# Miniprotein binders against q96jn8r1131to1294, part 7

Target 1, 164 residues: q96jn8r1131to1294
Amino acid sequence: TLEFLENHGKNILLSNGNRTATRVASYNQGIVVINQPLVPQLLVQVRIDFLNRQWTSSLVLGVITCAPERLNFPASACALKRAAWLLRGRGVFHNGLKICEKFGPNLDTCPEGTILGLRLDSSGGLHLHVNGVDQGVAVPDVPQPCHALVDLYGQCEQVTIVNP

## First folded at step 2 (miniprotein)

Design b1_41gB
Fold by ESMFold2-Fast, scan of step 2:
Structure b1_41gB (fold): chain B 164 residues (1-164), chain A 82 residues (1-82)
Amino acid sequence: as target 1 above (164 residues)
Amino acid sequence: SPEEIVEIVKTLIEMALRLAKLGDKEEAVKKLREALELVRRLGNEELEKAVREAIEAIERGDPERAEKILRFALKVAEEKSE
């Protein structure tokens, strides 16, 4: 069963059997990580439950290749420099550097109810799924093991893990 | 310090109200019981009563009542600390 790890950003509160993450303060310190490695063919999905339109940027999702169980998370996922591939807004980022200008929809404009998914293909390509639709390969050859990460940044104050 | 405890109590109450809105009554009550322990140490009988009543309201499926009780009690506590 997929759950968020108990090790998470300082502003996160987990509920619903660790399947719902809520950011209870500010706009940052909202990183959560799935409790098991993202292995090929596993589709990890989260639903956007609540958006606070006080902020302009929204959630970030992606993978990290470092062990998350005792990691001291930074204020935002974009500060992860050594071992992160992230989807933010319209871009794809590797260790803080933009490697693709436009991939998939703009994550800053996805409405409440949107289901976002991450999956590795058999070649190690990282795919984004939006409401069940595969957007293609965002990142080729992701090192393994890797772990799915969601950063409840800005507008996005709540997500819930949903079954495929 | 008493001031630090008050801030922790406020945080626990806000967490509980969000959890209750999400339908997680068990976790909401757990947070309020943590707040109750701290409030008892402070000796604030009015806030203690409010937290107990809010727990009962959430357990009965009435988080709106719980929110009204807690927000009123916090407002009174803030006015006295002026």
Scores: ipSAE 0.000, ipTM 0.101, lowest interface PAE 22.3, mean pLDDT 82

Design b3_cA
Fold by ESMFold2-Fast, scan of step 2:
Structure b3_cA (fold): chain B 164 residues (1-164), chain A 88 residues (1-88)
Amino acid sequence: as target 1 above (164 residues)
Amino acid sequence: MTEEEIIKKIDELMYKALEYFWKFEKTGDESYLEKAEELIKEALKLAEEYNLPELKELALFLLKDIYEILGDEEKLKEVEEELKKLKE
């Protein structure tokens, strides 16, 4: 059973058996992490439930390689220590650097109802899935163990874990 | 001063700013946010001079978080305006 961990950003409230995350204040402090390591072939998916268009940027998702149960989450995923690979806008980022341009759709413009997924292939490549469609390898050779992360930043105020 | 060297310098400034930000989280001492702001603004200037929009965006995200914590509504709005320009 996939759930969001109880350790999360301070503006998050979990509901629906810890499968729905709602950011209840501001635009930040919205990081959530899936309760199981992202092992090869596990597809974790979230649906965008609510967007607040007063903000410019939106949801970030990716993986971290540090243990999430203890993390003191920063205000945004961009401020995580050097153990994160993030998908933001159309870019792929590691350590604040854009390592790939124009990957998949622009995450800042995905509408409510969009289902976003993360999966590792058998070679350790991180894949983004959008509405069931594999976008390809965003990051090769992700170190393991790793954990799927969603940052309900800016526009994105609510997501729900959905089954494949 | 290659682009690679500038990117490394920006990374070093941003990482030091994050260390101050983490110190603020542990202590509640807002003077650490002022130190972080100075470093981020230096990184932002370099990102602008060398046309590195992704690093400019990262710097703006962190400044936005700092100004929100400090309650500086005017500077928060200025940062959001800059982010809007970057996203077309």
Scores: ipSAE 0.049, ipTM 0.461, lowest interface PAE 5.8, mean pLDDT 82
Fold by OpenDDE base, second read of step 3:
Structure b3_cA (fold): chain B 164 residues (1-164), chain A 88 residues (1-88)
Amino acid sequence: as target 1 above (164 residues)
Amino acid sequence: MTEEEIIKKIDELMYKALEYFWKFEKTGDESYLEKAEELIKEALKLAEEYNLPELKELALFLLKDIYEILGDEEKLKEVEEELKKLKE
């Protein structure tokens, strides 16, 4: 069963069998990691449940290739400087550096109810899915094992893991 | 300015700085790193003025990246010390 790990950001409260993450304070410290590593053809999806529009930025989505249970999470995924491939806004980032300026929809403007998915293809390419639509390869040749990461940042205050 | 407005401004500065990082990666022109540095320093200043340590940390991390790329050991050390202080 896909769940968020107990090792998470300070402002996160897990519920619904650890399938729902809620940021209960401030605008940051909302990083969560899904327990099972991504394997080829497995689609992992989260739904944006609640947005607080007083903030500008929204959730960050991506993967980490380090051991998530030992990770000391920073206040924001943007501070991850190793073993991290992240999608923020329309950009793709590797270890804090922007490697693609425009990819897929702007995550900062995705409305509540949007379902975001990550999937590895047989070649190790990381695909982004939005509401079931494959947006293409966001990151080629991602090291394995890797874990899906969600940073409930800014607007994004709640997400839930959903089945395909 | 409200805290929310400041956070927004900081985020914008950081985003723009990252865009310059992208341009640097594409061109190798270090002038883009200098532009990024300027924006990050402005973000850092705002974070300090409005007591936003998490955003200060983010700014410092980006500066650290810049100085590592540029090979500026003195500035790198300075940033690392600031990061250390922030965690105390």
Scores: ipSAE 0.030, ipTM 0.375, lowest interface PAE 5.0, mean pLDDT 90

Design b3_cB
Fold by ESMFold2-Fast, scan of step 2:
Structure b3_cB (fold): chain B 164 residues (1-164), chain A 88 residues (1-88)
Amino acid sequence: as target 1 above (164 residues)
Amino acid sequence: MTEEEIIKKIRELMIKAMEYFTKFRKTGDESYLEKAEELIKEALKLAEEYNLPTLKEFALILLKVIYRILGDEEKLKEVEEELKKLKE
């Protein structure tokens, strides 16, 4: 069963059987990680439930290749300098370095109700899905094991894991 | 009652409300959020009566979280408008 791990950013409250994550304060300290490794064929999806327009940027999605159960999370996913591949805005980032400038839709402008998905293909390519539509390969050849990560940053204050 | 005593009471109400959030997380039982709401509203009333804007803001933030989880869009909007006024 897919759930968010109990190890998460300090501003997160988990509910709905650990399937809903709510950021209860500020704009940061909102990293959550899926409890199962992202293996090929597994589509992990989250729905954007609530956006607070007082903030400028929004959620970040991606994968980490380190063990998440006891990881000390930084204030934002963008501060992860090792073992992280992240999608923020329209950019793709590896360990804080932008490796692609224009991929998929702008995550800072996705409305409430948008369903965002992460999936590995058989070659280890990381795909982003938006409302069921595959956006293509954001990152080729992600090392395994890896874990899906969502950073409830800025505008995005609530997400819920949804089944495909 | 002194201001110090009131601040202590508000903090105790908030701590108890957060304990109900923990029970909600473990059980998924929304009745715990309703109990948390009652405690937070009591804290909010005290913060307003004694003109404690920082604690009022904190109480409103917690109510916002509860109403989002419960899907109470009307109450959520009311809390957001109140938070906006505090910034003035």
Scores: ipSAE 0.000, ipTM 0.140, lowest interface PAE 15.3, mean pLDDT 80

Design b3_cC
Fold by ESMFold2-Fast, scan of step 2:
Structure b3_cC (fold): chain B 164 residues (1-164), chain A 88 residues (1-88)
Amino acid sequence: as target 1 above (164 residues)
Amino acid sequence: MTEEEIIKKILELMWKANEYFEKFEKTGDESYLEKAEELIKEALKLAEEYNLPYLKENALWLLKYIYEELGDEEKLKEVEEELKKLKE
């Protein structure tokens, strides 16, 4: 069954059988990673449970290609550079570069209750799903193995893994 | 100054520090953390003077983040000890 890894950002508290992640301080140090590799056809979904509007930016969603079990997580997923492909706001980022300007909805404005999903297709294309709707390929040719990552950044202080 | 006015001032200091944290994350420039530290220390002082434990806890968590990023092990330890006292 899908869970968040017990290795996570310093401000994270896991609960609900490691299926709920809460950021208990500040605006960062909130990276969590799914315990299983994202293999083709596996749909990993999280629900936004709580937003703190004191902050302006919100969660970042994506994949990492390094082993996460003992990784010393940086303050923000953007610091992972080559190892990460990230969806932030309306952009797609890799290695400090914005590789797509406008993809899917603006993640900084998704309300509480939004369900965000990640899935690989058979060609290694990373898909974003929003409330059950496939947004298309955000990132082509993602290296494998990779793991789904959520950065509870800024506004987003709680997410829960949900089944499709 | 009323308690209500003090709470408002503390929140404004924390919000301004938030802007510096965002600048630090985008640039890696530690001078933004130093600016944030001064604001959060002022917020902490006010929260202590007016006995506002929930805002004191918030300020201490922000200082913990700052000192972890700056590598200031002595100040980090002091902040962690204060946070432990609040939980006990």
Scores: ipSAE 0.000, ipTM 0.147, lowest interface PAE 12.3, mean pLDDT 81

Design b3_cD
Fold by ESMFold2-Fast, scan of step 2:
Structure b3_cD (fold): chain B 164 residues (1-164), chain A 88 residues (1-88)
Amino acid sequence: as target 1 above (164 residues)
Amino acid sequence: MTEEEIIKKIEELMDKAFEYFLKFYKTGDESYLEKAEELIKEALKLAEEYNLPDLKEQALYILKLIYWILGDEEKLKEVEEELKKLKE
């Protein structure tokens, strides 16, 4: 089954059979990674459970191409540089650069209960799904193997893996 | 057989392989990855035979994933070398 890896950011607590991740302190150190590589057609979904509206930015979602099991996670996913393709706000980012200006909904404004999904198509294109609706290809030709990551940044204090 | 029919056959093999990946994820049973590998190798043969480089690249990427998960370093290296050759 899909679970979050036991290697995660320092502020994360895993529960519910490693399917729920809670950030228990601050606004950062909240990176979690799915325990299986993201293979074509696997839809990995998380539900936003809890938002702290004290913060302005929220959840970052994406993929990494480095091995996550023993990775020393940085304070935020943006620091992963070349290894990561990230969806943040309305932008798509790679290696600290914005590679797409306006893709999908603004992740900083998604409410509690929103289900966010990542899927690779058969050509290696990374898709974002929002409440079951495919937003299209955010990143073409993602290198393999890659792993789905969620950065519980800012407002987003809890997510749970949900099965399709 | 037309190129269109061959592409459809390759896509059907890949779709079946993806179903086995999903079974692997549900169960952790590596035998499903072995079944996926078999299907993808068939797709790769067809892509090579009919000179379909995009589908060949796609099949090789999926094999890379399978061998990475299985920890088969020798086969992983072979697939990575084939992929590098395609991007030359």
Scores: ipSAE 0.000, ipTM 0.202, lowest interface PAE 14.6, mean pLDDT 81

Design b3_cE
Fold by ESMFold2-Fast, scan of step 2:
Structure b3_cE (fold): chain B 164 residues (1-164), chain A 88 residues (1-88)
Amino acid sequence: as target 1 above (164 residues)
Amino acid sequence: MTEEEIIKKITELMFKAVEYFRKFDKTGDESYLEKAEELIKEALKLAEEYNLPRLKEWALTMLKFIYKELGDEEKLKEVEEELKKLKE
């Protein structure tokens, strides 16, 4: 069963069998990681449950290739300087460096109820799915093992893992 | 009261408790944690009465956050033991 790891950002509260993550404070310190490596063809999906429009930017999602179980998470996922490929707003970022200006929809504008998915294809390409629609390859040749990460940043205060 | 109505009541109590957690974060006022605890204990009682183990786990997880923040080591240990039992 897919769950969020007990190691997470300090503002996160896990509930619903570690399948729901709630950011209970501020706008940051909201990183969560899925408990299983993202293996090819596994689709990991989260639903946006609650948005606080007080903040301008919203959730970030992607993958890390370091072991997450004892990782000391920074305040935001975009502060990860190693082993991180992230989707933020309209951009794709590798270790804090923007590597693609515009990919997929603007994640800062996805409404409550949106289901966001991450999947590796058989060639190691990382795909974003939005409400079941494959947006294409955001990152080619992701090193393995890698782990799906969600940063409940800014507007996004709650997500829940949903099965396909 | 139907099981669906009870689940809805528990969920409403939990979301209200999260709002108090946010108020605590903004103000540092521990009275918000006491208000959250009251709501979560009501939710826990309902989850126990109606044999809803996933919602019981949710309530215990929220109490764990409260007792850690309040430094109540005895209650924190009790909650951690109960959670360990549910996850085995």
Scores: ipSAE 0.011, ipTM 0.265, lowest interface PAE 8.9, mean pLDDT 82

Design b3_vA
Fold by OpenDDE base, second read of step 3:
Structure b3_vA (fold): chain B 164 residues (1-164), chain A 88 residues (1-88)
Amino acid sequence: as target 1 above (164 residues)
Amino acid sequence: MTEEEIIKKIEELMEKAKEYFEKFKKTGDEDYLELAEWLIKYALELAEEYNLPELKEKALELLKEIYKILGDEEKLKFVELELKDLKE
């Protein structure tokens, strides 16, 4: 069963069998990692449950290749300087550096109810899914094993893991 | 990772980038250029991290070609400067 690990950002409260993450304070310290590593053809999906319009940016979605149980999470995923491939806005980032300017839909403008998914293909490409629609390859060659990461940042205050 | 493993990874990334570049040539879909750019930048990062100037140069040359096609003058100038610095 897919669930968020207990090792998470300081402002996160887990509920619903650790399938729901809620940021209960401020705009940051909201990183969570899904327990099972991504394997080819496994679609991992989260739903944006609540947005707080007080803030500007929104969630960051991506993968990490280090052991998530031992990771000391920074205040935001953008501060990860190793073993991180992230989608923020329309950009793709590797270890904090933007490596792709425009990829898919702007994650900062996804409304509540949006279901975001990550899936590895047989060639190691990381696909982004939006409401069940494959947006294409966001990261062409992802190191494995890797774990899906969600940063409940800015507007995004709650997400829930949902089944495909 | 060993240096040999890193070199192999860099070469693999650049080869895949070339494949996407070819797909762009066939389809005209600029998404393939962006994917190629991603791979090349990753290769470049590895080359820098492990101090492999020859591979760094190859990566920069590929980026130069992409930015010429995209018409991104700012990034093109940046790459050209990096190439110049690498040779000095």
Scores: ipSAE 0.006, ipTM 0.222, lowest interface PAE 9.5, mean pLDDT 90
Fold by ESMFold2-Fast, scan of step 2:
Structure b3_vA (fold): chain B 164 residues (1-164), chain A 88 residues (1-88)
Amino acid sequence: as target 1 above (164 residues)
Amino acid sequence: MTEEEIIKKIEELMEKAKEYFEKFKKTGDEDYLELAEWLIKYALELAEEYNLPELKEKALELLKEIYKILGDEEKLKFVELELKDLKE
């Protein structure tokens, strides 16, 4: 069964059998990672449960290629640099660079109840799914092993892992 | 936007926030405090996302002054923790 790792950002509390992550303070320090490597065809999905509109930006999704179990997480996923490929707003980011403009919907405006998914295809392409709809390849040739990451940043204060 | 454009945007947001804060001091109109807070929080998020720690610190210091005036102890504690993390 998919769960969030017990190693996470300092503002996170896990509940519901480690399947719900809540950011209990501030706007950052909210990184969580799935407990299993993202292997080809595994679809990892989270539902946005609660948005705090006092902030402008919202959650970040992506993958990291470093081992997450003892990682000292930075305040935000954007600081992970070479180890991370991230979907933020409408952009795709790697190593502090925007590598794609206008991919998928704007993550800063997805409402509560939205289900966001990450999946690797057989060629190592990272796909975003939104409410069950495949948005296409955001990142080709992701190095493996890699791990699915959610940054409960800004508006997004709670997510829950949901089964396909 | 280039990093240069982002830095300029952050600085413009903070200058506008200072302008609204000065209007509050002259008029006592709390709407100006609310506008200043919103602008500073936007600047703070941009500084975080683009890894600009000096601008993040400046935004946090401005936010601290607003929360002192509002008397919001919980929000003051949040700013103190962010500033402490930034120095470590």
Scores: ipSAE 0.473, ipTM 0.780, lowest interface PAE 2.3, mean pLDDT 89

Design b3_vB
Fold by ESMFold2-Fast, scan of step 2:
Formats: C-alpha cells, structure tokens, sequence
Structure b3_vB (fold): chain B 164 residues (1-164), chain A 88 residues (1-88)
C-alpha cells in the first residue's frame, strides 16, 4: 500500500498508518516521499487536509530521481539542487530553476479538500491531476526510477494519501 | 580584519535580518523569515568564532523571536537553553 516514508522532514509527524503527514511546527522542514517508485499508470494522490493562513505560500509537489530512504532533506524542496522536478505555485522547477511560468492552477490557492495527483504517462511525462482532472504534461521524459514528493510548505500543514 | 571590522559586519547582518523580519510581519511571506534566519545564523557563527558573547546573545535573542512565531518548540528550547548558559 502507498505510505509516506519514515525518512521525512524534521517537522513532520506521520499518522493513520503513515498515510497522513502533519507539519507540527514552523512553515518548512515538511518534505515527505511516497514509499514506492512512481511507475507508469500509478496515480499517487494526496488530499489537502488543513491550511494555516498565517503563511503565504503552500505545498509543493513533484518527483526526485535519487533514492529517498536516507536522503538528507533540505528545509524546503525548492532548495534541492539535483534530481528534482517540482510544481510550486504556478511554476515548474528543475533543480531550483524555473522551467515553466504557468502550469495548471496556482497551488498556493488550492483550498482544503483539494486532491492533487501525480502520474507518469507511457512516455515518461509527469502529469498533475487536480480533483481528478489531468492538467497535462508538466515535465516530459522524467528519468526513472523516480519518487513522488510532497513538501508541506507554508500554509499546508496536513495531507493524506487517498485512493482513486 | 580587525575586531572592530568583525563587530561591524555582525551588526550589519543583524540589521538586515531585522529588516527581513519586518518584511515578513508586513507581508506574511515566509521567504523573508528564511532570509532573516540565514543572516542571523551567519552573525551567530561569526560571534562564536571571534568570541564575542554580547553579539552572540543579541543574535540568539532575535532567533528566539523568530522561533516563537514559527511555533518551533524544539528550536525555541535549544535557543533558550543556549541563552541561559551564555548569561551564567
């Protein structure tokens, strides 16, 4: 079953059989990674459970192509300088560089209850799904194996893995 | 570099950190807190390296204010402990 890895950001508490991640402090140190590689046809989904409007930015979603089990996570996913493709706000980032200005909805404004999904197509394209709707290819030809990552940054203090 | 030059550098870092902290309070943009914390940590390392306990105390006091806002109980306790030791 899909779970968050025990290796996670310092401010994360896992519960609900490692299917719920809660950031218990601050605005950062909230990176979690799914326990299985993101293989084609696998749709990994998380629901936004709680937003703290003290902060301005919100969660970041994406993939990393390095092994996550012993990775030393930075305070924020956008500080990853290698092997990372991330969706933040409306932008797409590769290793800290913005490679697309506008893709999909603004992740900083998604309300509680929003379900966000990541999926690889047969050509290795990374897709974002929002409430079941495919937003298209955010990143073409992602190297494999890769792993789905969620950064509970800023406003987003809790997410839960949900099945289709 | 003279002690006076080092003291001036630490004070400049802390002034900039306070400016970014104020920008955070006005905007709610947590990126300003990241910058403030980074600047304070540089100031703190310099104060430690050059054995300047009064400047170390000032840097820790500012860091304490930030951690109170962040609700980071672990980091807050660590800073409070270091301040207690320093003031003995």
Amino acid sequence: as target 1 above (164 residues)
Amino acid sequence: MTEEEIIKKIEELMEKAKEYFEKFKKTGDERYLEIAEMLIKVALRLAETYNLPELKEKALELLKEIYKILGDERKLKLVEFELKILKE
Scores: ipSAE 0.033, ipTM 0.468, lowest interface PAE 5.5, mean pLDDT 87
Fold by OpenDDE base, second read of step 3:
Structure b3_vB (fold): chain B 164 residues (1-164), chain A 88 residues (1-88)
Amino acid sequence: as target 1 above (164 residues)
Amino acid sequence: MTEEEIIKKIEELMEKAKEYFEKFKKTGDERYLEIAEMLIKVALRLAETYNLPELKEKALELLKEIYKILGDERKLKLVEFELKILKE
């Protein structure tokens, strides 16, 4: 079963069998990682449960290729400078550098209830899914194994892993 | 460029950085801090190149605040070290 790892950001509280992550303080320190590595054809999805409009920006979604159990998480995904491919706003980032300006919908404006998914294709391409719709390849060749990462940042205060 | 022009440029960069810092304070979007960092680093390089220690100090102090917020301990220590050397 898909769950968030116990190793997570300092402001995260897990519930619902570790399938729900809630950021209970501030706007950051909200990184969580899904326990099972991504494998081809596996669709991992999270639902945005709650948005706090006090802040701007929203969740960051992506993958890491280092061992998540031992990772010391920074305050935000923006500070990940190695082994990280991230989707933020409409951009794609690799180790903190923007490698694509406009990809898919703006994650900062996704409303509550939006279901976001990540999937590797047979060629190692990382796909973003939005409400079940494949938005295309965000990253063409992701090293494996890799784990899905969600940064509950800014507006995004709660997400839940959902089944396809 | 003349020294006067350089000073003006440094001050403009730091002022813009402060504007983005304020945007961060209001929004919580650390992307504004990233922009501020970039601007301050350019200002810092200019201050170093043209031997303007007071402006260098101001730039370093701003970076220190940014790295504290970002939780970048490595860069924070580097900035603190530079400040220490500068003030000796």
Scores: ipSAE 0.016, ipTM 0.271, lowest interface PAE 6.8, mean pLDDT 91

Design b3_vC
Fold by ESMFold2-Fast, scan of step 2:
Structure b3_vC (fold): chain B 164 residues (1-164), chain A 88 residues (1-88)
Amino acid sequence: as target 1 above (164 residues)
Amino acid sequence: MTEEEIIKKIEELMEKAKEYFEKFKKTGDEEYLEYAENLIKFALLLAEDYNLPELKEKALELLKEIYKILGDEDKLKWVEEILKELKE
């Protein structure tokens, strides 16, 4: 069963059996991590439940390759300078460095109800799925083990883990 | 954290935001405005938490300039109302 880890950003409240994450204050300190490693072919999906339009930027998602259970998370995922591959807005970032200018849709414009997925292929390529559609390889050769991370930044105040 | 340490942190965030704002002016890359906005919002949060109205006003003035450039009339109005209250 997929759940968000109890170790999370200061402004997060977990509910629905740790499957829903709500950012209850401000615009930051909203990092959550999935409780199981992202192993090849596992599709981890979250649905955007609530957007607060007073903010301009929105959620960030990606993977970290360090152990998340006792990490001291920064205020924003974009401040992670080690072991992080992130999708933010229109770009792909590795440890704070932009490595791709344009990949997939602009995450700052995804509406409520959008389902975002992360999956590793058999070669270690990280894929983004949007409403069930594979956007392609955002990051090749991700080291393992790695863990799916969502940063409820800015507009995005609530996400819920969804299956298939 | 002492008040002196908080003031220094706010000032560092504001200076970093100004640097990104200058990079935007040189490049036209709106991502620099997003970086500047996020840093200013963090500075504003700290200024609110520690009751530092002078630094709060400076942060709001920078945020106002960013929202003018972004053309976000709702956020611009929000910042202007807070600035009006603060100056009163």
Scores: ipSAE 0.000, ipTM 0.098, lowest interface PAE 19.3, mean pLDDT 81

Design b7_12b
Fold by ESMFold2-Fast, scan of step 2:
Parts: sequence; C-alpha cells; structure tokens
Structure b7_12b (fold): chain B 164 residues (1-164), chain A 93 residues (1-93)
Amino acid sequence: as target 1 above (164 residues)
Amino acid sequence: NPLEEIFDKMYELILEFIEAVWSGDEEKALEILFEMIELMDKAIELAKDPEMKKKLEEIVKRMEEALKKGDFEEVEKLFEEAIKTMKEALEKS
C-alpha cells in the first residue's frame, strides 16, 4: 500500500488515506515522499489533479537517498543538494546541477489528469513514465535505498497516488 | 553563530540572483530564489530579536506576492532588505 509520508512540507494537507496531497498555500513548501523505498520494478505513479495557472513552473519529481521520515524539508526540492535526483521542466538535476538539458516532456506543461511515474530498473536506472509510456533512463545507477519524491511546486496544487 | 552562517550564504546567493535577473535567466533566478527562501525561513526560526523576526516574516510574505506577479525586480529589493535586516540584528549583539 503506497501512501505519502506524514512528514511533508508545511503547506501540504494529506487526505484520501494519505494518497492525495494538496498544497493549501503559496507556491512552495509542497514536498511529499512515498512511504516505501523505491525498489527495482516498483512503479510509483501520481496523477495531477489540479493546476493553478497563475504560477509559471509546475511539479518536480525525483528521488532522494536520505531517510525522509524525520527530514526537515526545504521550501523547494531544488534546495536538496546532496542526496537528490530531480526532474523539473525538461531538465534532470543532481545535487543542484543540471545533468541533462532535454529529457521527456516538459513537466511545466503537463495538463490535469496526467499520470507521472517513477521506476528503478534492475541496474538502478531511474525511469520516468508519462501516461503509461516509459520515457527512458533519466538517471543511471541511483544509490539505494532511495525514496520517490514529489514537489507540488507552483502550478501543481494537488496530486493523487494511482495504481498501475 | 548559525545566523551569521545564513547571512554569509545569502550574500553569495543575492549576487548570483541579481546577475540572473539582469541577464534574463529566469530559470537560474528561480533556483536561487528557492535557496534564499529556505535560508530566510531558518533565519526566522533562529531570530531572538522580535523586531527582526517580524520584519523577516513580512519580507518573505512580500517576496511570495512579488513572485506570484513575476516581479523579479521587487524580489531582488526584498532580498536586499532581508540582508540589511539581518546585518542590523547581528550588529546589535
């Protein structure tokens, strides 16, 4: 059973059995983490439920390799420098550095109803899935254990965990 | 002194922020903004001076409003105001 952790950014409200995350204020402080480690072949998926288009940027997806249960989350996932691999817009970021310029679709333009997935392959490659379609390896050889992270940044004010 | 460490980091970031804004690099400006807001939240938590705490809270609120409007020039001015507020507080002790 996949749920969002009770430890999350301060602007998040969890509902629907901790499977829906809503950002109730501002544009930031919206980091949520899945309650189970992202083990190889586990596909973690979230659906974009609500976009507020007064903001220009949207959600960030990725993994962190630090223990999330007691982590004091920064205002944005982009501030996670050491232990984070993040997908934002069309970029792939590691430790605050852009390591790929153009990967997959632009996350800032995905509409409501889009289902975004994260999966590790057997060699530790991090894959992005968009509406069931594997976009390929965004990050090779991610250290384990790692945890799937969603930052409800900017436009994205609500996501829900969905089963494959 | 944790507050001095935050102050030093904010000085580094504001110079990069100013350059990004003036060069039109909105993506880099947003990345720096995220880090600066986190540092300001830490400064607010560490502030012992009630006047400094209140001023920083108001600055963060105004920065969020300016960012919502895409007013990066106002964000820059507010960051400079935050740095000045922290410097004044450090000089008083």
Scores: ipSAE 0.000, ipTM 0.171, lowest interface PAE 13.9, mean pLDDT 80

Design b7_12g
Fold by ESMFold2-Fast, scan of step 2:
Structure b7_12g (fold): chain B 164 residues (1-164), chain A 93 residues (1-93)
Amino acid sequence: as target 1 above (164 residues)
Amino acid sequence: NPLEEIFKLMEYLIRWFIDAVRSGDEELAREILKFMIDLMKLAIELAKDPEMKKKLEEIVKRMEEALKKGDFEEVEKLFEEAIKTMKEALEKS
């Protein structure tokens, strides 16, 4: 089954068999990565468990194409120097460059209980799922292998991996 | 120096924000402002001088209020104060 890797941002505490990630300090240093590559048709889902509205932005969701087991994670996923495709707010970003204006819901306003999913289709297209609904292709032709990433940034202080 | 890198990124984001506002892209401006606010919060954590922390916190509070109201002109007025305060924080880091 799916778990968060033991290599994670310094403000993260893993619990529930490494299926729950809690950011215990500040608003950053909250990157977690799924323990196996995101292969075509695998749906990786996390539920937003706790939001702290004292912070402005919220979670970032996406994929990286580097091996995460030994990475020294930056304070925020947006600062990754590796090949990364990230969904933040309403935008899709590749290595800090905005490549899509509005895709899916605004991640800064998703309430507690929202289930967010990532899936690769057979052509390597990255899909976002929101509460079971496929939002379409956010990024075409993602290089493989790639790894699903969640940045518990800002408001989002806890997520839990949920099975489909 | 982490504070110096934050300062450089803030100057870049300020110009990007102004361009977004002037082009009528309010959604992009809002996203840039959110990133700026979080970056300023990081600056608060990294600042060592208590008076600098208070000044940065006041700027962040005003930026958050402007975000809630969609008052991007108020944000532009805050830029001079933000730049001045960040320079002072660098000197006292």
Scores: ipSAE 0.000, ipTM 0.191, lowest interface PAE 14.8, mean pLDDT 79

